# Ledger of designs, part 3: VH-VL binders against Nonsense-mediated mRNA decay protein 2 (upf2)

Target 1, 242 residues: Nonsense-mediated mRNA decay protein 2 (upf2), of Schizosaccharomyces pombe (o13824r41to282)
Amino acid sequence: LKKNTAFMKRCKSSLTSENYDSFIKEIKTLSLKKFIPEITAAIVEGMMKCKATKDILSSVKIVWALNLRFSTAFTGPMLANLYCALYPNPGYSLCHESYFELKQNENEVSEKDRSSHLLKVRPLLRFLIEFWLNGVVGTPEDFVSYLPSTDSNDKKFRKPWFEEQNLKKPLVVLLFNDLMDTRFGFLLLPVLTSLVRTFSCELFTTEDFEDKETLELVNRLNPVVWRTYLRKSLNSYVDKLE

## First folded at step 11 (VH-VL; from e3 with heavy chain F101Y)

Design g5
Fold by ESMFold2, look of step 11:
Structure g5 (fold): chain C 242 residues (1-242), chain A 120 residues (1-120), chain B 112 residues (1-112)
Amino acid sequence: as target 1 above (242 residues)
Amino acid sequence: EVQLVQSGAEVKKPGASVKVSCKASGYTFTEYYIHWVRQAPGQGLEWIGWIYPNSGDTYYNEKFKGRATLTADTSTSTAYLELSSLRSEDTAVYYCARSYYFTEYYFDYWGQGTLVTVSS
Amino acid sequence: DIVMTQSPDSLAVSLGERATINCKSSESVLYSSNRKNYLAWYQQKPGQPPKLLIYWASTRESGVPDRFSGSGSGTDFTLTISSLQAEDVAVYYCQQYYSYPTFGQGTKVEIK
């Protein structure tokens, strides 16, 4: 159906706040179930083009509408596509020298190539944390089964995507561990500082809340033990910064 | 001592192109967005777009898409705005300005401005 | 496109008196998740580029005198100069960054 093809093209190239109402209407009226794999790929590509707060937030609502209709049949593949865009080499952290596959005629991945990539995909980092806040994702278990196999005879897939002990940890904790890794200096400082400014309350608050309902909600999203861990890690990062 | 120093005033004919430079000093050039904003004589401010010098990534106001080209040279810490197919309504002072945080596009330092006059 | 509308277009105020400039956005610029208003104020003197005064609607930039204050939320914002000084003669602009940047048309502040 031509309408479904147009919908997927819009996901890929026109994921904007101007098109929000059209997206919501189409999600309610079109038969999209057979096209979920294409939609998940297209929408991640569209997310990379969202560079203003309004477009990011409108797109989170669009994703939520798809989640309401299709649940894990949509969110699993969508999260896997998003994660693969952030982590092109399975099992390697954002700052690790093996983060990218080596290019032809190069023995090492360039620091310039790593920083350039991460700065281009920083909308996806915003989306991942927004999805965590809205309950779309919690831990790697929510999407790991949708990731490409690492059992290939192709030697580029020598590591599993996640260590077993990390499968049940909050994904945002794993992400911020990578972002705050100083072993390669402060390569991701612009990325980290932008995310901290936006999400400090939900990720780094260690204060007691007099409002018990608020405290219980925040603890469900990110337990105090992990918020304490992240705050300590952030303080250490800042102390090392010159 | 952050500075953004722009190239001098230019006079152009309709249909020509202009390239304005913005040389940065006193900060880490690759960590900041460089925005371009114009101001027609006696009028308000209009945002054109940004470039992120580290990656060369850009973001344009739809009004200027296809006519404006933003580039940066990290070896000289210089950003460029090229505006093609000039019209008389493109007569304005063109400013470069910087911002730091992704999506928080407010401008803490501005260049001195470059007057571009388009006349026959 | 978020349209920013300032009022008045021009304002004449006696030295030492309060100047009040209003800015209205065509839609909310409040990011509810972090509770911040994505709004900035600039001062522009003749022949000079704009100078940042305030961001997040109410946070003063470093070096900006405390007679400048910003307030408001959502769609309605105010810049207040509590005691106008001679050096405050300028055009003042509000600017949102909830979407791609757009500016108000400016408010010229003069000494009466």
Scores: ipSAE 0.697, ipTM 0.874, lowest interface PAE 1.3, mean pLDDT 86
Fold by ESMFold2, look of step 14:
Structure g5 (fold): chain C 242 residues (1-242), chain A 120 residues (1-120), chain B 112 residues (1-112)
Amino acid sequence: as target 1 above (242 residues)
Amino acid sequence: EVQLVQSGAEVKKPGASVKVSCKASGYTFTEYYIHWVRQAPGQGLEWIGWIYPNSGDTYYNEKFKGRATLTADTSTSTAYLELSSLRSEDTAVYYCARSYYFTEYYFDYWGQGTLVTVSS
Amino acid sequence: DIVMTQSPDSLAVSLGERATINCKSSESVLYSSNRKNYLAWYQQKPGQPPKLLIYWASTRESGVPDRFSGSGSGTDFTLTISSLQAEDVAVYYCQQYYSYPTFGQGTKVEIK
C-alpha cells in the first residue's frame, strides 16, 4: 500500500529526530512484515545520513521499536546489511590497504592524502556501537547466519567473515581491534579517537559506575576482562603512535 | 599556527550567487570538519553546514538546502561556500570554522569573516 | 532544531565583580552514555570572529583564563566571569552541538 512505500522511503531518506514520533506510530500500526528485506536495506542507507548525536540516538530508538515488533526477523538482516556496508570484503581488517583509495591527482606517498572507506561510512560504525549499548547486538552470532556466503569460486581464494573463536566475543572488542590495527599505519586515528571520547566509560574504564544498574548492564555486555584488554590495546596503540 | 584565511568582501545583486573561500594552514586539513556560519548585521550566529574534506561528505542546515553548496580542494587546503539565489536577507558576515570529532561540532578556530552584501 | 535562549540580553558589571550569563536549551543536550553536555561558549569582540571559551559545558579551552567557568546540565547552563576585566567586554554566545549547531542570541557584557 502507499503508506508502506512512504514508510520505506522515509527510512531511506528521512531518518531524523524530527520524524521520530511518526516512525514510532507507523511501526506500531502498519503491516510491515512482508517488507522487512526492503526496510533493512533502506534503514542502513538512512543511517549513513545521520550525522548528529540527536539523529543517531533517535534512530537507535526507531530500530529498537522495530526490534520489539519483529525481533531477529528484523535485526538479523539489518545487522548483516550494516556489517556488509562497513566490511565490503569478508575477513579484512577495517584498516586493510584495499579500503584506502588513491585520491585523484595526488601523491600516494603520504598517509594523510589517502581516503578510507570507513571515513565515508563512519555513521554506521557509531550505530553498531550504539546498538551494542542498547542490546540490539552483542556478538557476531547475532547476525553471522544472515551474511552472504564467502564460498565464491569466481575468485582464487576466499576468507571467512569471522574466525570461529571470535563468534562469541563482544562485537565492540572485535571492532576496536580492527580500528587499532597498525599494520597499515594510523589511517583511522580520527575515527578511533572520536569513539574513545564517546564510549570510554563503557569500553575502557575499570572504575565503577555510580548507578548499580548501569554497572551491571555494562559488565554483562562487556565484562571488565574485555575492558582491561581494550585499555591495554589502546595504550599499545598510543605508544606506537608516539 | 592554525589559520583559516577567507576571501575578501563581496557585493551582489539579488538572484546572483557568491562563492567564498577559506584557506586552511597549520594543521592536517583533511582531518577536520569545515563549517560555515553567518552573522547578519547586529544579529546572532546561524550555522549553514559542514564539509569533511577527506571524504567530501557534507551536511546542510535545512534552511539552506538547495541554495548552499560546500566543496573542498584538498590539494590547496581550501574550502568553499557557494550560496545561490541571493536575497537581501543573506547580507551577513560569513565565517568558516573547524571542528575535529564526528558529532562534536564546536569550533576551536574561525576564519576572519567575509562580508557579503546583497543590494539592488 | 534546538532553540538556545540566553539571558540577559545585556548586562553591565563593575570591574572585578562577577558576571553571570544564563543559557537555556529547548531540550536536553545531555548525552547519557558519556554523561557530557554538548554545549559550548564563545566570546566575540567587535570586528572579530567568535573565540571558543568552553566546551562540554564546563571544560575550558586551552589558554582561556581561570576566571571563566561554565556550569549546568540538561537544559540550563551558566557562564560565569568571576572577576570582570576590561578585556572581557564582548558579546557571549552559547551553542549546542547535541544536534546540528544552534546558537543563543548573545549576551552583551559591558563595564558599569
Scores: ipSAE 0.655, ipTM 0.860, lowest interface PAE 1.6, mean pLDDT 85
Fold by OpenDDE, look of step 14:
Structure g5 (fold): chain C 242 residues (1-242), chain A 120 residues (1-120), chain B 112 residues (1-112)
Amino acid sequence: as target 1 above (242 residues)
Amino acid sequence: EVQLVQSGAEVKKPGASVKVSCKASGYTFTEYYIHWVRQAPGQGLEWIGWIYPNSGDTYYNEKFKGRATLTADTSTSTAYLELSSLRSEDTAVYYCARSYYFTEYYFDYWGQGTLVTVSS
Amino acid sequence: DIVMTQSPDSLAVSLGERATINCKSSESVLYSSNRKNYLAWYQQKPGQPPKLLIYWASTRESGVPDRFSGSGSGTDFTLTISSLQAEDVAVYYCQQYYSYPTFGQGTKVEIK
């Protein structure tokens, strides 16, 4: 029990490359099944605290290891918790603060809440994409059943939104659709720009890309149909920006 | 056009504090990291830390923890570096620099630099 | 901390000739998930801040001339100026951002 508690504490606070080996060893040896709910929550919290790419990679690998051991019993709840962290408010947009501003209800979201949400979005968006790239998650079907219908305040959550969507679309496509939703203006342009630059190869490579080796790799990660879709969406977004 | 404009040169005595400003323009200030990097005369570049202006979240090089304080004023799109307990070794040009929203800590735009001289 | 080491410390090259700068990291800066090297190159001219030339080891920043190229992977990287121009006289720095940013010590490029 003591070891398990320590493990969970480290999940919350110490998802770093320095602790990677320890995590892997513990994931292999500790009896963690009973604590999966706490572990998933702890890991999401830990993810939000990642400050370096090196630590993000380690965290992704740790999650991958847990996924290998516990499969959907872990991954489902973890992804659900991740999404809840990304979308803490009843709104279904990543730009909640901007959404409220547009609705002339700026006072409904406290500064603290806004800051908290922004802090969460930064690392967690990358984690979702990383999980997708590593096969931890593919589509919303992987975790939608674990999402709450309402939040702790009995407010509408994102599960109803998902129920109205094509659950077979790659999660990354849904994320970028949200990022490129111009109903909220271009407030997420910086975030989008960062992600586009970071994942340009994986998400937007054309089928006629000259480097065949890279193309083969990308084709394994993200089929051309979705790359084409994302590219078209991005172009449309950019056109509107001008 | 993205621009980072820093405050002017400073001369300080040992033990004093200095506060350098970096005014950003031409982009959404809140959604990019502002980093601080210094360069001693004739030396290389040393990373000090970053701030995410929207949240005020900061992270420091261990070497500067306790002495460096990063702040940002979103209303004026201005980032600040305050360095306390100055030493002669702190004599350097201090740069603010921008990086993207995520942990992609390469710097696409730089301020012009602020020379801080620490002398008795 | 990841230590970056450049070589040589200084380089004199004739106009129109190739300049090659090497950079070595104390540990790999290759990110396995996206297979990108988290390595950047900067140019710094006297009295100016550094200017971004290359990121992800081989991608040129917008506006950077084609004569600048980056190569390498893992721990060994190279910046190449295919045909040195007079305006290329500067100090060049490599920088990793796989972990928290660290820079090489710089390489001074001069005209022979």
Scores: ipSAE 0.789, ipTM 0.898, lowest interface PAE 0.6, mean pLDDT 90
Fold by OpenDDE, look of step 11:
Structure g5 (fold): chain C 242 residues (1-242), chain A 120 residues (1-120), chain B 112 residues (1-112)
Amino acid sequence: as target 1 above (242 residues)
Amino acid sequence: EVQLVQSGAEVKKPGASVKVSCKASGYTFTEYYIHWVRQAPGQGLEWIGWIYPNSGDTYYNEKFKGRATLTADTSTSTAYLELSSLRSEDTAVYYCARSYYFTEYYFDYWGQGTLVTVSS
Amino acid sequence: DIVMTQSPDSLAVSLGERATINCKSSESVLYSSNRKNYLAWYQQKPGQPPKLLIYWASTRESGVPDRFSGSGSGTDFTLTISSLQAEDVAVYYCQQYYSYPTFGQGTKVEIK
């Protein structure tokens, strides 16, 4: 129990490359099954604190190790928790500017709240993309069953991601649809720009690579059909920006 | 034109604190990270930490945790570095620098630097 | 910490000749998914702050002359000045940002 508690504590606070070996060892040796709900929550919290590429990538590997050991029993709840962290309120946009489904503006989000949310969104968005690229998650269908249909106030909890027509779409497509939603302005432009730059090859490139090895890698990660779709979406977004 | 203008040179005694300012202009202050880097005389560059002015979020080099404090005033587009418990080894030119993208911490614009001298 | 080591510490090159500076990281700064290298190069002249020259190991910053080029991948990187000019006299630094930023010790480039 003591070791498990320490493990969870590290999940919350120390998802770093420095602790990678320790995490992998513990994932292999500790009896963690009973603590999966706490672990998934802790990991999401830890992900929000990642500030460097090296730590993010190490954390992705840690999550992958947990996925290998516990499969959907871990990955489902983890993704659900990640989603809830991105969208803490039903109908919220990623920037908390408005509710998608609420007729009445019940809560004004302060600038401070927005800023706080952006802090959380940046690393989590990257993690979600990395999970998709690594096959941890493919579509909303993979984890929809782990999400409540309504919140504690019986309000619709699930976003359009989980509508029938979207359940089988690549998760990154839905994510970037939200990121490029211009209904509420361009508040997410810095975040979007960062992600586009980071994942330009994997998600948005439609040109040939000079490096064949890179091309093969990218094709394996994300077929050109989806890259074309995302590129088109991005172009449309840029056109609106001008 | 993007500019980072820093406060003037400081002379401090050991054990004292120093606060250096960096005023940004020519861009949206809240959309970029402000980093602090120092350079001892004749030495290389050492990264101290960054602040994201929009949220006030900070990230420090472990070496400076507990001793360096980064703050930002969005109303004046000014970032601050406070370094406490100064030592002779803290004598350096301190730079503020800008980066844009999350986790991509290369610096496209720099302040002119602030010399901090710690001497008894 | 990722340690950056440059070589040489100083370099004297004739005007118009090629200058080559090497930088080695203690561990790979290559992102495996997109094969980008988290490495930047800076130029610092006396009494001035560093100036960004290259990022992603090989991408020139806007306004940087084409005589400057970056190459390499993984742990070994090179900054090349194809034809040294008088204004290129400076200290050059490599910097990784795969983790928290760390710099090389610098390479002083002088005219022979």
Scores: ipSAE 0.805, ipTM 0.909, lowest interface PAE 0.6, mean pLDDT 91

## First folded at step 14 (VH-VL; from g5 with heavy chain Y59D)

Design j4
Fold by ESMFold2, look of step 15:
Structure j4 (fold): chain C 242 residues (1-242), chain A 120 residues (1-120), chain B 112 residues (1-112)
Amino acid sequence: as target 1 above (242 residues)
Amino acid sequence: EVQLVQSGAEVKKPGASVKVSCKASGYTFTEYYIHWVRQAPGQGLEWIGWIYPNSGDTDYNEKFKGRATLTADTSTSTAYLELSSLRSEDTAVYYCARSYYFTEYYFDYWGQGTLVTVSS
Amino acid sequence: DIVMTQSPDSLAVSLGERATINCKSSESVLYSSNRKNYLAWYQQKPGQPPKLLIYWASTRESGVPDRFSGSGSGTDFTLTISSLQAEDVAVYYCQQYYSYPTFGQGTKVEIK
């Protein structure tokens, strides 16, 4: 019905905490299955427009409700779309510094392009980590089959995250390896600082938590072995900065 | 090390506009949000809006929509608040303040404040 | 808007004694999935801008003395100064950042 078109427009433009109850009701009642591709695209576009934490967090719950109804049929394409928006060229860092030699016929990335990309993806990076925290995504295996195919004629590059040995690693570890790679310099320091201030216990603490429910969740999502690795990497990054 | 230095006090008539500056130093100006917060005499703090200097993107408290304009000049590391159609209740100290890359809008460094007085 | 309400409005405490300031939000600022409370505390001395003391309700900002601690969850929060010093005379504000920022009305702390 016309209600489905209105739903998709709100996904695209009005992912707000004020609309949360309406979204949950519509997810339960509307016939949405044939529109999942449009919904996944609309949701990612709407996520890019979230400017307050309350809206980001309510939108995580909206995504969870869609996951409960449609499972991998929704979350797979949604995560693939989110990844592609974060990394439109996977041979580049988040700030668009190449970590391989560019071919003669490729254009350099300008400061304007870097600025535009970092702003555009600010909410998406936050959403990805919140999805990890609530269990929507754990590893690259959860969405690799929904990524655009690699065409041998186009010589497309995929991040090493999707190699067999990495498919079962916590996505957050792979993301942070990419963010802290010093081959990209220190242009992502403001992003990294914000992540540390927000997620220090989930990513870098090596001590047991006082709250055992938090300890059990964090250990499931990011085992102490990986937190130890990330803390060592962070310390190395900070030492090089000085 | 991190500093936000604001322009001096202003006295304005009702209906006029004011433009307050905030010069940043000691950090990468383009990669942190600048917020504006005001404090009327003897009153609490009220958030006005933010600017991301790298792109010029902004967002505003609904109360100030249409009257407040936030800009930034990345070549001088300076953020600006312009407030138009001034009224006596706009008399306040106006602060610039810094937040991080994400939407957690708490403020680790503040400017010294700029007193704007709207005379009756 | 999330309304932040502090109590008391004013507090007089003897040097070296404990000061306790309460802050209540009109809506929960706890997100249970990450178990974080989106609340900060600021100190404002006369003629000075606010200074960040606490974020995430209980995390002390770098350089803030250990006598300052934050506690609470959901809608009810407390700032405690365990042993009041002369330089702690100020107005203290709570602030939520779960939504667009709003501040409490402030609590003035004085030495008896």
Scores: ipSAE 0.535, ipTM 0.820, lowest interface PAE 2.8, mean pLDDT 85
Fold by OpenDDE, look of step 15:
Structure j4 (fold): chain C 242 residues (1-242), chain A 120 residues (1-120), chain B 112 residues (1-112)
Amino acid sequence: as target 1 above (242 residues)
Amino acid sequence: EVQLVQSGAEVKKPGASVKVSCKASGYTFTEYYIHWVRQAPGQGLEWIGWIYPNSGDTDYNEKFKGRATLTADTSTSTAYLELSSLRSEDTAVYYCARSYYFTEYYFDYWGQGTLVTVSS
Amino acid sequence: DIVMTQSPDSLAVSLGERATINCKSSESVLYSSNRKNYLAWYQQKPGQPPKLLIYWASTRESGVPDRFSGSGSGTDFTLTISSLQAEDVAVYYCQQYYSYPTFGQGTKVEIK
């Protein structure tokens, strides 16, 4: 129990490259099954604190290890918690009882608040993309069943990711569509710009690479059809900026 | 044109605090990170920390945690470094520098530097 | 922390000749997803702040002369000045940003 508790504590506070080996060892040896709900919440909290590429990538590998061991039992709830952290509603986490106590007259979070929040949890956006690139998640259908409810009362706190027409779309497409939503202005432009630059090759490139190895890698990560789609979407967004 | 203009040289006694300013112009202040890097005389470069003015979020080199405080005033597009409990070893030129985006911590624009001398 | 080690510490090169500076990281700074290396090169002249020359190991910053080039991947990197000019006398630094930023100790380039 002590070891498990310590593990969860480190998930919350110490998702760093320095602790990577320890995490991997513990994931292999500890009896964590009973604590998966807490671990998923803790991991998301830990991810929010990552501020270096090395730590983010190490954390992705840690999550991958957990996914390998526990499969959808871990990944589903983790992704649900990640989504809730990105788009705050009462309770923020599936592990909180308050999440299930939605009031009938609960108001939506203002777009300004949403934008401000996303700036604070920028690492989660990157993690979501990294998870998609690594095959941890593909579409909203992969984890929608792990969300508490999709009724009308809860739906108002979510983006349209889980509408029927979007359930089978690549998650990154929905994410960027959300980020490029101009109905509320361009408050997320800095975040969008950062992500576009970070993932320019994987998500947006339509040009040939001189390096065949890189090209093969990129094609494996994200087929040209989706890169083309994302590029077009980005171009449309840019046109609106002018 | 992008410019980072820092405050003038400082002379401090050991144990004192120093606050250096960095005024940014020529770009949207809230869209980029401001970093602080110092260089002791005749020595290399040492990263202190960064601030994201849009959110006020900061991160520090472990070596400076507890002593360095980064702040930003968006109304004046000015970033500040405050270093407390000064030691002789803190004598250095302190630079503010700009980086583009989250986790891409290379620096395209630099301030002219501020010499901070700590002497008894 | 990722330790950056440059070699040599100082280099004297004749005008018009090639200058080569090496930089080694204690661990790989290669991002496997896009094959980018989180490495930058700077030039610093006396009394001036560092100036960005190269980022992503091989991409020249705008305004940087073509004679400057960066190469390498993983842990081994090289800055090359194809034809040394008088204005190139400076100290050069490599810097990784795969983790929290760390710099090499610098290489002083002088005219022979």
Scores: ipSAE 0.774, ipTM 0.896, lowest interface PAE 0.6, mean pLDDT 90

